VH-VL binders against q8ixk2r445to577. Designs and how they scored, part 83

Target 1, 133 residues: q8ixk2r445to577
Amino acid sequence: FFGMLQNKGLTDYCFDYNPPDENQIVGHQVILYLCHGMGQNQFFEYTSQKEIRYNTHQPEGCIAVEAGMDTLIMHLCEETAPENQKFILQEDGSLFHEQSKKCVQAARKESSDSFVPLLRDCTNSDHQKWFFK
Below, E stands for the ipSAE of ESMFold2; O stands for the ipSAE of OpenDDE; V2 stands for 0.75 times the mean of E and O plus 0.25 times the DockQ between their complexes.

## First folded at step 3 (VH-VL)

Design cb4 (framework fv_recaticimab; at its last look DockQ between E and O 0.04; V2 from the best seeds 0.00; counts 0 for: pae E 14.9 > 2, placed apart)
Fold by OpenDDE, second read of step 4:
Parts: C-alpha cells; sequence; structure tokens
Structure cb4 (fold): chain C 133 residues (1-133), chain A 119 residues (1-119), chain B 112 residues (1-112)
C-alpha cells in the first residue's frame, strides 16, 4: 500500500511530514494536514516489514515511536525493521503499533490548532481508521 | 558558550563496569542528541551510539548493543554512558559529542574520559 | 555500516605546502531530496578532542580558516589545506552521517 494515508474520522486529513529543516529530515514529528497530494510530504508506503516509509528518496525514513512517547517521529529505516517501527494496518482500517500495543489516532495537538497522529488505546473510533488513497 | 564536561579518568579490571558522565551547558540540553564516541590508543574514532535527551530514546551500535547503556538526567543536563563486562580492548578515551539531528556533524565534544582496563 | 576509507594514512609536509586528503565511502552520501552530501571532516590534535572543520562536504564550520576546504560528492571526497600552517599538523578524520555515523581511519599529518 502506498500514497496518502488518510484518516476516516478526521475527514480530508492525511499523514504529512514536512521537516522544518530540509537538510535534516529525520527526528521530526509526523503531523496531519489536509490531503492535497502535492509533493512528497504526504506520500507514504506500508511495507512488507510493517514499516510506514516516507518518501522513496534515499535515505529513506520510517515512522517510529520512541520509548515513553505517543507521537510518531521520523527515523531512518533499518535493514531489518526495529520493533518501534512496526505497524499493522488492519482490515478494519485500524493502525496498530505492535510495540506499544496502541492504535494511531487522529488528534488535536495540545496548545495548537493543528492535528497529529497519536498513540492511544485502541477503540472503534473512526479517528483511528486509516486508508491509503 | 557551549561546553561538554566529562567525568575523570577511570581504571577498571576486566569484567567490571564503568560509567562516564557528560555535563552539558550553554545550550538547551534536550534539543540536541548526545553521542558517545571512543578512541583506542593510537586508533581512530568509533561511534558507540546516541541518546535523545528529550525522550530518552537510545540507539546503540550493534557492537555495543548488549554492553552499553546510555542515560540522561535532564534536571542537571547530564548524559551518562555505562559500559559493562569490560575487557582490555575497551581501553580508550571516551567522548561525548552533540549533534542537532540523527544525521549531522558533531559540533561540540567533551574533553574525553580515559578508561583503562587492565588486570 | 558505511565504510569510510581515507588516503593516505599518514603524510609528511612542510609549512606552506598544499595538502590533500581523500576519503571514500562504500556507498553514496548524497541525499537525493536536498542534494547534500552527508560528510564531515574533523581535526584532532594529540590529547585533544576532535574539532569539526567541514560539514555537508564543503561547508566550513564557523571559525575555521579559509585555507581549509572540502570538496567531492557521492563517494569521493577531499579535504584540502591550501597553505599548511604550523598549527595544522594533526590527525584528520572524515565522517559520514548519511546513516549511523562512521569515521575514516584517520590521516596523520606530520611535519617534514
Amino acid sequence: as target 1 above (133 residues)
Amino acid sequence: QVQLVQSGAEVKKPGASVKVSCKASGYTFTDYYMHWVRQAPGQGLEWMGYINPNSGYTKYHQNFQDRVTMTRDTSISTAYMELSRLRSDDTAVYYCARSKYYGSGFDYWGQGTTVTVSS
Amino acid sequence: DIVMSQSPSSLSASVGDRVTITCKSSQSLLYSSNNKNYLAWYQQKPGKSPKLLIYWASTRESGVPDRFSGSGSGTDFTLTISSLQPEDFATYYCQQYYRYPTFGQGTKLEIK
């Protein structure tokens, strides 16, 4: 699966990665933004290693969850996907993070008017449903 | 001004552990990754791993994965590197060094900590 | 790991000489998205910690004299000292940070 990763509940919002420093593309938080499909900022790939990869350019970035955090951070992809980069995109649309046993939920960023994907307890909320478009 | 000040020299026996500290000042400790690099006598530089002081996330080189532990105390802007099961070839100068991101140069270094492992 | 190979391992030169050190990476350090080479050069003097000289293959760190320059792209890089000064005798290392950092084995620059 590849393309825009769109949320069902937060209509017309997609995974978006736009690091503030174009020269340092890893270590920043993945956010949600209106789906526009322009450029590479909203292009993701779900791989056979259960990675969510950003961009096809080298070096490739993979979404990771750092210990103790509930945000999605861009890391370098590994030859073998590390545990904190493994996600299961289930048939029902839920995006499950294996290591944390949490689901990715579209949420409002604290003290902000923006939206971000956050790890939360798994529910049947449409805000936890995702699909590639 | 940015400074990284490391703990003093250590002399250890094989099988022991050593914990080196690196106190940062002159910048926001949690905004930069802290790397550890060692240098055996007369040898080159070897990257051991890094810690994200903000989250505590660590990435170790596989050669040290099972022996190294990197931690930090944000309240005192100090990073720690503990190396266990020491052996003679662990004798080296150990450096802490900061970087802004995963993939960036190390712009500031500690003064180094000499660790000697001998019977 | 990306392997960095420097050449030469050591060299002798005199004050005023032009010195060139080369570094080769086992894979390209050029990031296609920003067209930057993830390559740095360091200077290390005996008993001292390394000092960052060049990053992005060709950008001088603040305070670094103009006589130091970096060039190259992809897998082949060079550090050039246009006119060697007494304080430049040291060991120099290249480093890639395209992936997890690795260093060249170093080049010791000695006085002739």
Scores: ipSAE 0.131, ipTM 0.777, lowest interface PAE 1.6, mean pLDDT 93
Fold by ESMFold2-Fast, scan of step 3:
Structure cb4 (fold): chain C 133 residues (1-133), chain A 119 residues (1-119), chain B 112 residues (1-112)
Amino acid sequence: as target 1 above (133 residues)
Amino acid sequence: QVQLVQSGAEVKKPGASVKVSCKASGYTFTDYYMHWVRQAPGQGLEWMGYINPNSGYTKYHQNFQDRVTMTRDTSISTAYMELSRLRSDDTAVYYCARSKYYGSGFDYWGQGTTVTVSS
Amino acid sequence: DIVMSQSPSSLSASVGDRVTITCKSSQSLLYSSNNKNYLAWYQQKPGKSPKLLIYWASTRESGVPDRFSGSGSGTDFTLTISSLQPEDFATYYCQQYYRYPTFGQGTKLEIK
């Protein structure tokens, strides 16, 4: 699976990564933004190793969740995916983060109209359902 | 056995374009990035850019962005680098080299293609 | 770009000598998450393509003699040849792959 990673509940929003410095892709938060089909900032690849790769850099970026956090941030991909970079995309569209045992949910950023993907307890909400477009 | 085999030497006039090929064998072509690196006579190594053979995504160094185009043909495991509007200071040996997607040293290099630009 | 500075630019040595080449990066190449330095060393002989010697700053590539070793972390790196052999006279380059690749200017190792 490769393409735009879109939310079922937040109908027109996709995973988006646009770091301010293209020479430093590590450490910034993954956001949700209107799906625009331009590909670069919204192009991700889901791999058999359960990685979500940001397919526009070398080394490639891999989405991770750091210990104790609920935000998705960009790390560098590694030869063997560390546990904090592993997500199971389930048949129902749930994106399950194995290490924390939580699901990725589309959520409104506090006191704003911005949206971000966050780890939350798993539910059947459409805000926790994702698919590649 | 992994091999990267490049096309033969080229002699071009200023203002022309050159297209160098790099044929990969012995591994899954789409699993490794292909980089292009050049070396002017008596000078060091200069990175030009890369292509992700799986997605087709390219990134070029600022110095080459307006003149270089990198492409690939997955059906024949071949990467291409085309440099346009050639100048005499583009005279160099051009190499292809592979790297892993997670970042690595360039473990295999092509033999190099000499491009000479003269009147 | 990350700037890679090598010293010396040239070095004269005799067979059997211990040779040290240094490489300094304009920013740290150490990725704290995996504790790896994204640095490689290459050997290039006249008329030949570069050959990978060392990656991850200190890991020797398969088939590379054990007289070659890499060390260092962060911004300061060293390539050491413990007992120079005739086939080792070549130009050596360091390279970072923490960002888009950049190379040092090279160190030419010449017979004394």
Scores: ipSAE 0.580, ipTM 0.870, lowest interface PAE 1.9, mean pLDDT 91
Fold by ESMFold2, look of step 5:
Structure cb4 (fold): chain C 133 residues (1-133), chain A 119 residues (1-119), chain B 112 residues (1-112)
Amino acid sequence: as target 1 above (133 residues)
Amino acid sequence: QVQLVQSGAEVKKPGASVKVSCKASGYTFTDYYMHWVRQAPGQGLEWMGYINPNSGYTKYHQNFQDRVTMTRDTSISTAYMELSRLRSDDTAVYYCARSKYYGSGFDYWGQGTTVTVSS
Amino acid sequence: DIVMSQSPSSLSASVGDRVTITCKSSQSLLYSSNNKNYLAWYQQKPGKSPKLLIYWASTRESGVPDRFSGSGSGTDFTLTISSLQPEDFATYYCQQYYRYPTFGQGTKLEIK
C-alpha cells in the first residue's frame, strides 16, 4: 500500500511527518494533520516487512515505538525490519503493533489542539481503523 | 443536551464586516468539527468552510476564501465566523453546524443568524 | 467540488403517499475499504434550521421516524418517505461528506 494513511474515525486526518529541523529527521514524533497531499509530508508505504515507511527522504525513515512508550517516532529503516518497527494492518483496518500488542489510535495530544497517533489497548473504535488513500 | 446557540441578527451596510458567534454546550467542543453554512432568502444551503476547534485549522470554500475568517475560543466553547467586504448578495441566514469528523454529516445545527446587507 | 444534483426540484403529494427523492453525485461517495457511502439527508421546515435525517446513505439519525429511509450507493441515492404525514411537508437536501461538504439544490415537498 502507498499513499496517505488516513484514520476512519477522524476521517480527514492523515499521518504526517514534518520535523522542525531538516537535519533532525530521526526521533521526532509522527502527528496527524488534515489530509492535503502536498509537500510529501503525508506519503507513507506499508511494506512486505510490515513497516510504515516514510520514503520521500533518503535514507528512508520507518515508524517505530520505543519500549515502554506509546508514541510513534521516526527511526531510520534497516535492511531487516526491527521488531519495534513492525505493524500489522489487519483486514478490519486496525493497525497492530506486534511488540507492544497494542493498536494505533487517533488521539488528541496532551495540552494541545493537535492530534497524534498513539498506542492504546485494541478496541473496535473507528479511531483505531486506518486505510491508505 | 447538545446545543449550538448563535448570536443575534445583524443589519450591515455594504463594505462592512460581520462576526457571528456559535456557543456550544452539552458536548466536548474540541472533539467535533464546526462548519458554517449560509442560506440566502428562498435559496438552498451553501457551505462556507469549517474549523477544527482542537487545532484551529480552517478550510474555506473558494468563494469565501479571501473574505472569511473562522476562529474559536476553546475556553468558552465558542466558534466565530467573520465575513468582510459585505455585499447585498451576502444577505442570508448563517448557520453553525457540528460534525463528528471532517467528512461526517451535520448532526446539530445552530438556530441561524440573519445577516441583512442593504445599500 | 463534488456536485450534488437532486430530482425533482419540487413535488406535490397527499398525506399517506409514498414519496421518493433522488440525489446524484458527480463522483463516487463510496469508500471501498469500509463499504460506506458518505451521504446525508436533511429536512428543513420554513424558518427553521436543517435537521439530519439519514447518514451513511441509509442509517436513520436517532429520533427520526422509521417511515424515512435512505438507499443507494456510489453516485445514485434515494430518500423514501413510506407514508407521508402532515409534518413531513418541507424541503429536503442531500449532502456529501466524502470531502468538504456540498449540498444538493433541494427538493420542496408540498401538500396536494
Scores: ipSAE 0.008, ipTM 0.523, lowest interface PAE 14.9, mean pLDDT 86
ESMFold2 (binder alone), look of step 5: mean pLDDT 93; pTM 0.949
OpenDDE, look of step 5: ipSAE 0.017; ipTM 0.651

Design cb5 (framework fv_recaticimab)
Fold by ESMFold2-Fast, scan of step 3:
Structure cb5 (fold): chain C 133 residues (1-133), chain A 119 residues (1-119), chain B 112 residues (1-112)
Amino acid sequence: as target 1 above (133 residues)
Amino acid sequence: QVQLVQSGAEVKKPGASVKVSCKASGYTFTDYYMHWVRQAPGQGLEWMGYINPNSGYTKYHQNFQDRVTMTRDTSISTAYMELSRLRSDDTAVYYCARSKYYGSGFDYWGQGTTVTVSS
Amino acid sequence: DIVMSQSPSSLSASVGDRVTITCKSSQSLLYSSNNKNYLAWYQQKPGKSPKLLIYWASTRESGVPDRFSGSGSGTDFTLTISSLQPEDFATYYCQQYYKYPTFGQGTKLEIK
């Protein structure tokens, strides 16, 4: 799968990564932003290793969740995907992070009206359903 | 080179509908959102909505929700904006514009279509 | 809607002058995680369509003269023209793209 990773509940919002410094591609939080169809900051690849890869800049980034955290952050991709970078995109659209046993949910950022993907207990909410567009 | 060419000026009576076209060339039509922005005489810019030409998905500003329809024809790389139940305050120049980097920042605009609504 | 307020509404200046136009948003346009401000500036000459000058509050669009610069963060933004040229007579608009787009009311720049 390649393309924009869009939310079923927040129908206008897609995974987006726009780091502050092009020389420091990793270490920042993945956000949700209005889907625009240009690829660039919203172009992701779902791989056979269950990775969500960001290929817009070099080096390639892979979305990860660090132990004890609920935010999705950009890490460098590895030759063999570590467990914290593995997401199972299920047939119902849920994006399941197997290591934590939690699902990716579109959520409002507390201090503003911006949205971010966060790990939450799995529910059948449309805010936890994702698809490539 | 990127170019957006719009249809010609229209004069309509109150209550009528108008349909404006925007023909794209010089890029892959389905790779960019197409927005519609209007400007009343001597006034500022007002965003009306956008269409994703690839999927046909549309999002309209709430002020136009029940009156505007945006469509496209990918075979001729053309976007359309139809506004119904016209009022005199719909008199404006209507522009199509494509999104630039990261979902906005409109980098290319059509030349504009003047729509005059008068009795 | 995010409300964009520009000042002044009109401004008269001479060729060679430094001109400053300000734009204020009703809420922050800064995504703290990426430190980007979702703000653009446009130039519109009479009878013509708008032209993109600046995006990300301070990034100049390709082909735009370096006398145009943008600055600011959060809710307060500025467009500066360091040395006015005759072709700069136009109306200038700020625009947010943090949410669905909204524009300021415009600043008309008149050459004295």
Scores: ipSAE 0.006, ipTM 0.554, lowest interface PAE 13.2, mean pLDDT 85

Design cb6 (framework fv_recaticimab)
Fold by ESMFold2-Fast, scan of step 3:
Structure cb6 (fold): chain C 133 residues (1-133), chain A 119 residues (1-119), chain B 112 residues (1-112)
Amino acid sequence: as target 1 above (133 residues)
Amino acid sequence: QVQLVQSGAEVKKPGASVKVSCKASGYTFTDYYMHWVRQAPGQGLEWMGYINPRSGYTKYHQNFQDRVTMTRDTSISTAYMELSRLRSDDTAVYYCARSKYYGSGFDYWGQGTTVTVSS
Amino acid sequence: DIVMSQSPSSLSASVGDRVTITCKSSQSLLYSSNNKNYLAWYQQKPGKSPKLLIYWASTRESGVPDRFSGSGSGTDFTLTISSLQPEDFATYYCQQYYSYPTFGQGTKLEIK
């Protein structure tokens, strides 16, 4: 699967990665932004290794969650995906982060009107359902 | 050179529909969003919506949701904006404008199409 | 909708003057994760299309003279023209793209 990763509950919002500096493509948080349908900063690929890969810049970035955190950040992709970079895209659209046993949810960033994907306890909420456009 | 060339002025009766075209040249049509913005005489700018020319995906401002339709024809690099059930307060200059990403600002604009709605 | 308010609505100035136009948003336009303000400034001359001057609040569009600068963050933004030229008399608009685009009501810059 590849394309724009859109939320079922926040129907206008997609995964987005627009780092402040193109020379530093890793270490920044993945956000949600209005789906623009152009790909580029919103173009992601779900791989057979269960990675969510960002292919717009080289070297390729892979979404990861560091231990004890609930935010999704961009890391460099590795030849063999580490556990913190593995997400199970389920038939119902849930993105399950196996290492933490949590699901990716579209959420409002604390004290902000911006939206971000965060790890939360898994529920049947449409805010935890994702699909590629 | 990048150009957006719009269709000519239109005069319409209340209740009619108008369809404005915007022909793009000088770049890959499907790599940029096409937005529509209008401006009533002596007034400011009002965003109406956009279309992704690659997929045909559209998003309209709530004020126009029930009356506007945006389409495109990739074979001739042309975007269209149709506004139905025209009212006198729809009298405005209608612009097309492109953006590289939704968040990059509108870097090129068409010359504008004057639509006058009068009885 | 995010409401954009510009001040002043009109301003009279002379060639060579330093001109400041302000724009306020009803909510913050700063994405904390990328530290960018989703704000643009446009210039519109009578009978012509708007022209992009500034994006990301402070980044000057290619071909725009250095006398134009943007500043501010969050809810308060400023467009400055350091030394006004005859071709700068126009109406200026701010625009947010943090959400669906909305424009300020415009500031008309007139000859004194």
Scores: ipSAE 0.007, ipTM 0.601, lowest interface PAE 10.0, mean pLDDT 86

Design cb7 (framework fv_recaticimab)
Fold by ESMFold2-Fast, scan of step 3:
Structure cb7 (fold): chain C 133 residues (1-133), chain A 119 residues (1-119), chain B 112 residues (1-112)
Amino acid sequence: as target 1 above (133 residues)
Amino acid sequence: QVQLVQSGAEVKKPGASVKVSCKASGYTFTDYYMHWVRQAPGQGLEWMGYINPNSGWTKYHQNFQDRVTMTRDTSISTAYMELSRLRSDDTAVYYCARSKYYGSGFDYWGQGTTVTVSS
Amino acid sequence: DIVMSQSPSSLSASVGDRVTITCKSSQSLLYSSNNKNYLAWYQQKPGKSPKLLIYWASTRESGVPDRFSGSGSGTDFTLTISSLQPEDFATYYCQQYYSYPTFGQGTKLEIK
């Protein structure tokens, strides 16, 4: 599966990785940005290892959540996906993070015009439902 | 109100280490990167590195990476910057400053900590 | 590192003057996915911390007077003070956050 990962509740927004330096793709938080359909920072691949890969740059980045944290950050992909990089995209659109047992939710960052995906208790909210466009 | 309050001035001998603290209040400490920027007397601003207080992940400017360590304690919303093997040219005001993960400028700064290295 | 160059290094002006400070980056600061320029402007008064004036090249920080404006895109940026006030005498810095943060060398705005 390739494409833009769009939120069902926040309908105009997609996963977007907007690193300060495109040649240094790790360590920054994944954001949500208006879906534009042009690929680049919004072009992701969901893999058979349950990774969400950032396909715009090489080497590919993989979305991860560090233990005890709730933000999605970009790490380098591993040959065998570590637990912190595994997300189950369920049939109802829920994106379940295996290591933490929590779901990815679209949320507004305080005092910002930007939105971010955060790890939250699974609630079956439309803000926790995602699909590839 | 957002505040970043830094520890007091330090006077050190060459070869010593200094550890500066930056206590955050008025916001969720783990939602913003914490940067460290220094300014030598009469000179401009020099970025040293940042820590992600959420994960503990750090990135240092190459000029400092062999002797700087940035840490944080989330229980007291405090970030630390330790600079080792001090030289006279490390004499500067050291600032902490926050930025948003999604890329914005440094919207709040600490008051600065003067570090004087003299022989 | 992305190199930031400011001009002039120093300028003298009178209250009421229109002042412009320029900043050039060694590479484009425009990010295509969000169409934003990763550039900020700061004001620093003697003995004080820097204060954010402008971010995303042209967005004023809350509480910053309308006389301050930022413009430009890509590699060329300008900070304008439309009618200089006594409290505006300070050193001004541009800063990129497209990559690891780097600052211009500063522009000292002095009273004539």
Scores: ipSAE 0.006, ipTM 0.529, lowest interface PAE 10.4, mean pLDDT 84

Design cb8 (framework fv_recaticimab)
Fold by ESMFold2-Fast, scan of step 3:
Structure cb8 (fold): chain C 133 residues (1-133), chain A 119 residues (1-119), chain B 112 residues (1-112)
Amino acid sequence: as target 1 above (133 residues)
Amino acid sequence: QVQLVQSGAEVKKPGASVKVSCKASGYTFTDYYMHWVRQAPGQGLEWMGYINPNSGYTKYHQNFQDRVTMTRDTSISTAYMELSRLRSDDTAVYYCARSKYYGSGFDYWGQGTTVTVSS
Amino acid sequence: DIVMSQSPSSLSASVGDRVTITCKSSQSLLWSSNNKNYLAWYQQKPGKSPKLLIYWASTRESGVPDRFSGSGSGTDFTLTISSLQPEDFATYYCQQYYSYPTFGQGTKLEIK
C-alpha cells in the first residue's frame, strides 16, 4: 500500500507531513490536511514491517509515537522497525499502534481549526478508519 | 543552468488528441515535480496537474482528470502531457513548470506550447 | 478549490511610482506549525512564460530586484514595487500552493 492515507470520517483530510526545514525532516508532528493529491507531503508507504514511511522512493522518515505521548512524530526509519513505529492497518480500516494499544483518530488540534492524527482508545468511529487512496 | 524546452505549436481538429513534451536540463530531473499549467488567449493561468518524475505518480485537477495523461521518460529527462477529445475551448498556451517537493513557487517554466483547436 | 482574488484588474502608472497589488484567498494560506504562508507572485510579459518573483509570501526569488516585495499573512497579501521601472510593465499573478495550485485572475500594469 502506498499513496494518500485518507480518513473515512473526516473525508477530505489526509495524513500530511510538512517540516519547517526541508533538510531536517525529523522531530515534527504529523498533521491532517485537505487531500490535494500533489504527492509530496501526503505520499506515504505502508510496509511489511508495519511502518508508515514518508515518501516511498526516498524513505526520509517513519511515523512514530514517543512513550507517554498521543501525537504522531516523524523519526528516522531503522533497519528493524522499533515497536513505537509499528501500526497495524486492520481490515476495518483501523490503524492500531501496537506499543500503546491505541488507535489513530482524526482529531481537532487543541484550541485550533487544524486537525491532527492522535492516539485514542479504539472505537468504531469513522474518525478512526483510514484507507490508501 | 536550468532549462525546460517544450515542443512546437500544434493545430488540431475538435476530437483529436495533442501530446506536448517538456525536456529538462541543468538539474536532476527526478528531484523535482513537473507541473502543467495552461493559459487561454487573454485569460489567466490554470493548473492541470503534476507528475513525480521519480515514481511516475500523477495527480490531475478534476476538470482534466478524464482527458489528460501525464508521463515521463527519465532516460531523456522529458515529461509529456497528452490531452484528448480536444474542444475549441482547449485553445491555449500549455506550460510545463517545476517545483520542489516541500512546496514552493514554480521557479522554472518552459517557453510554452501554443495549441489551437479549430474546426 | 481555494479561490484567489486580485485587485485591481488593471492599473496605469508612471516610471518611478510606487505600485501595490492585492491578493485575497478564500481561506487562510498560513500553516501554523511551520509559520509559512503558501503564496507566490509571478510576473508575465506578453508572449513570455510567467517568472517567479516571490514565494512564501515575502521571500524574493534569487535575481529578483529589491524593488519587489511581498507582504501579508493568512488571507490578505500584497505585492509592492517601490519605484517602477520601464521593464516592470507586465501582468502580475498571485498563486497559492496550500492545496491544489490556483491563481488569481491577474493584474495588468500599464504605462500611464
Scores: ipSAE 0.007, ipTM 0.570, lowest interface PAE 11.9, mean pLDDT 85

Design cb9 (framework fv_recaticimab)
Fold by ESMFold2-Fast, scan of step 3:
Structure cb9 (fold): chain C 133 residues (1-133), chain A 119 residues (1-119), chain B 112 residues (1-112)
Amino acid sequence: as target 1 above (133 residues)
Amino acid sequence: QVQLVQSGAEVKKPGASVKVSCKASGYTFTDYYMHWVRQAPGQGLEWMGYINPNSGYTKYHQNFQDRVTMTRDTSISTAYMELSRLRSDDTAVYYCARSKYYGSGFDYWGQGTTVTVSS
Amino acid sequence: DIVMSQSPSSLSASVGDRVTITCKSSQSLLYSSNNKNYLAWYQQKPGKSPKLLIYWASTRESGVPDRFSGSGSGTDFTLTISSLQPEDFATYYCQQYWSYPTFGQGTKLEIK
């Protein structure tokens, strides 16, 4: 399925990615931004390989988390998804990152009003529940 | 072209409610968020909240969330803002304004509706 | 809320002058991945609604004269009006759209 990936607890925020160059979509952090419902930089696809794909630009990007890190970054999609690009979207809405065994959580950046998706220990918090809209 | 036309001026007593309308034309009403911004006499701009006309989802600033209700009617491309339990310090010009969050700020504004709350 | 601070609160100028208005945000408005600043500038004349002048900190809205320019990045932004015209006497507001919208207090540009 596909659409805007919205947070249940942080109800107005969606996954967002807008790279500086359409020809270079790899290597930058995914953020959370106010949901606009118009697709574009907030349009993602969840695949049968458990990838979260950003296919608005060519080449296609896949969200990944590098070993030892907690930030979500854009990588190049591969024909067979590597483990660091696999997220299990569970029935309760959690996004479980298989390689790290952690869950994606909407998190406030310090004392600012900015939000980013980060890997955290899995809890039953609504800030760790996601759905496609 | 693109126009946002608001309802006329209102005079209310403290404790009353006021409902302001904003009729959109010249674009696809459901493609843009509709915001409400007010301005007290001689003061700056204060954002109150927005509605997504497509879904009906609303988000209100915490200062207004217990008194404000934003709605829309897609069949007539009109957005509404109702403010209840009015106080004298709610006297202001109320504006509707559209945005497409990813890109341009508030590119079109209504003409404003003056709401006067007096005893 | 992200707090927007404008300075000065008012200034007096003459036609033909170069005018600068500053805006500071309590946190960075720069998205490093797209290198864009989520900042807009508005002009408001007495009795009228605000008019969008600049978005993305430096992109001029269509139909806005080229004497208006925006600059800055992160937390510090400037609106410049080169060679001020009579119709430019107004109040100017900055606004962030990194999060839920917040405005600066405004800068009133008055005739000397």
Scores: ipSAE 0.007, ipTM 0.596, lowest interface PAE 9.7, mean pLDDT 85

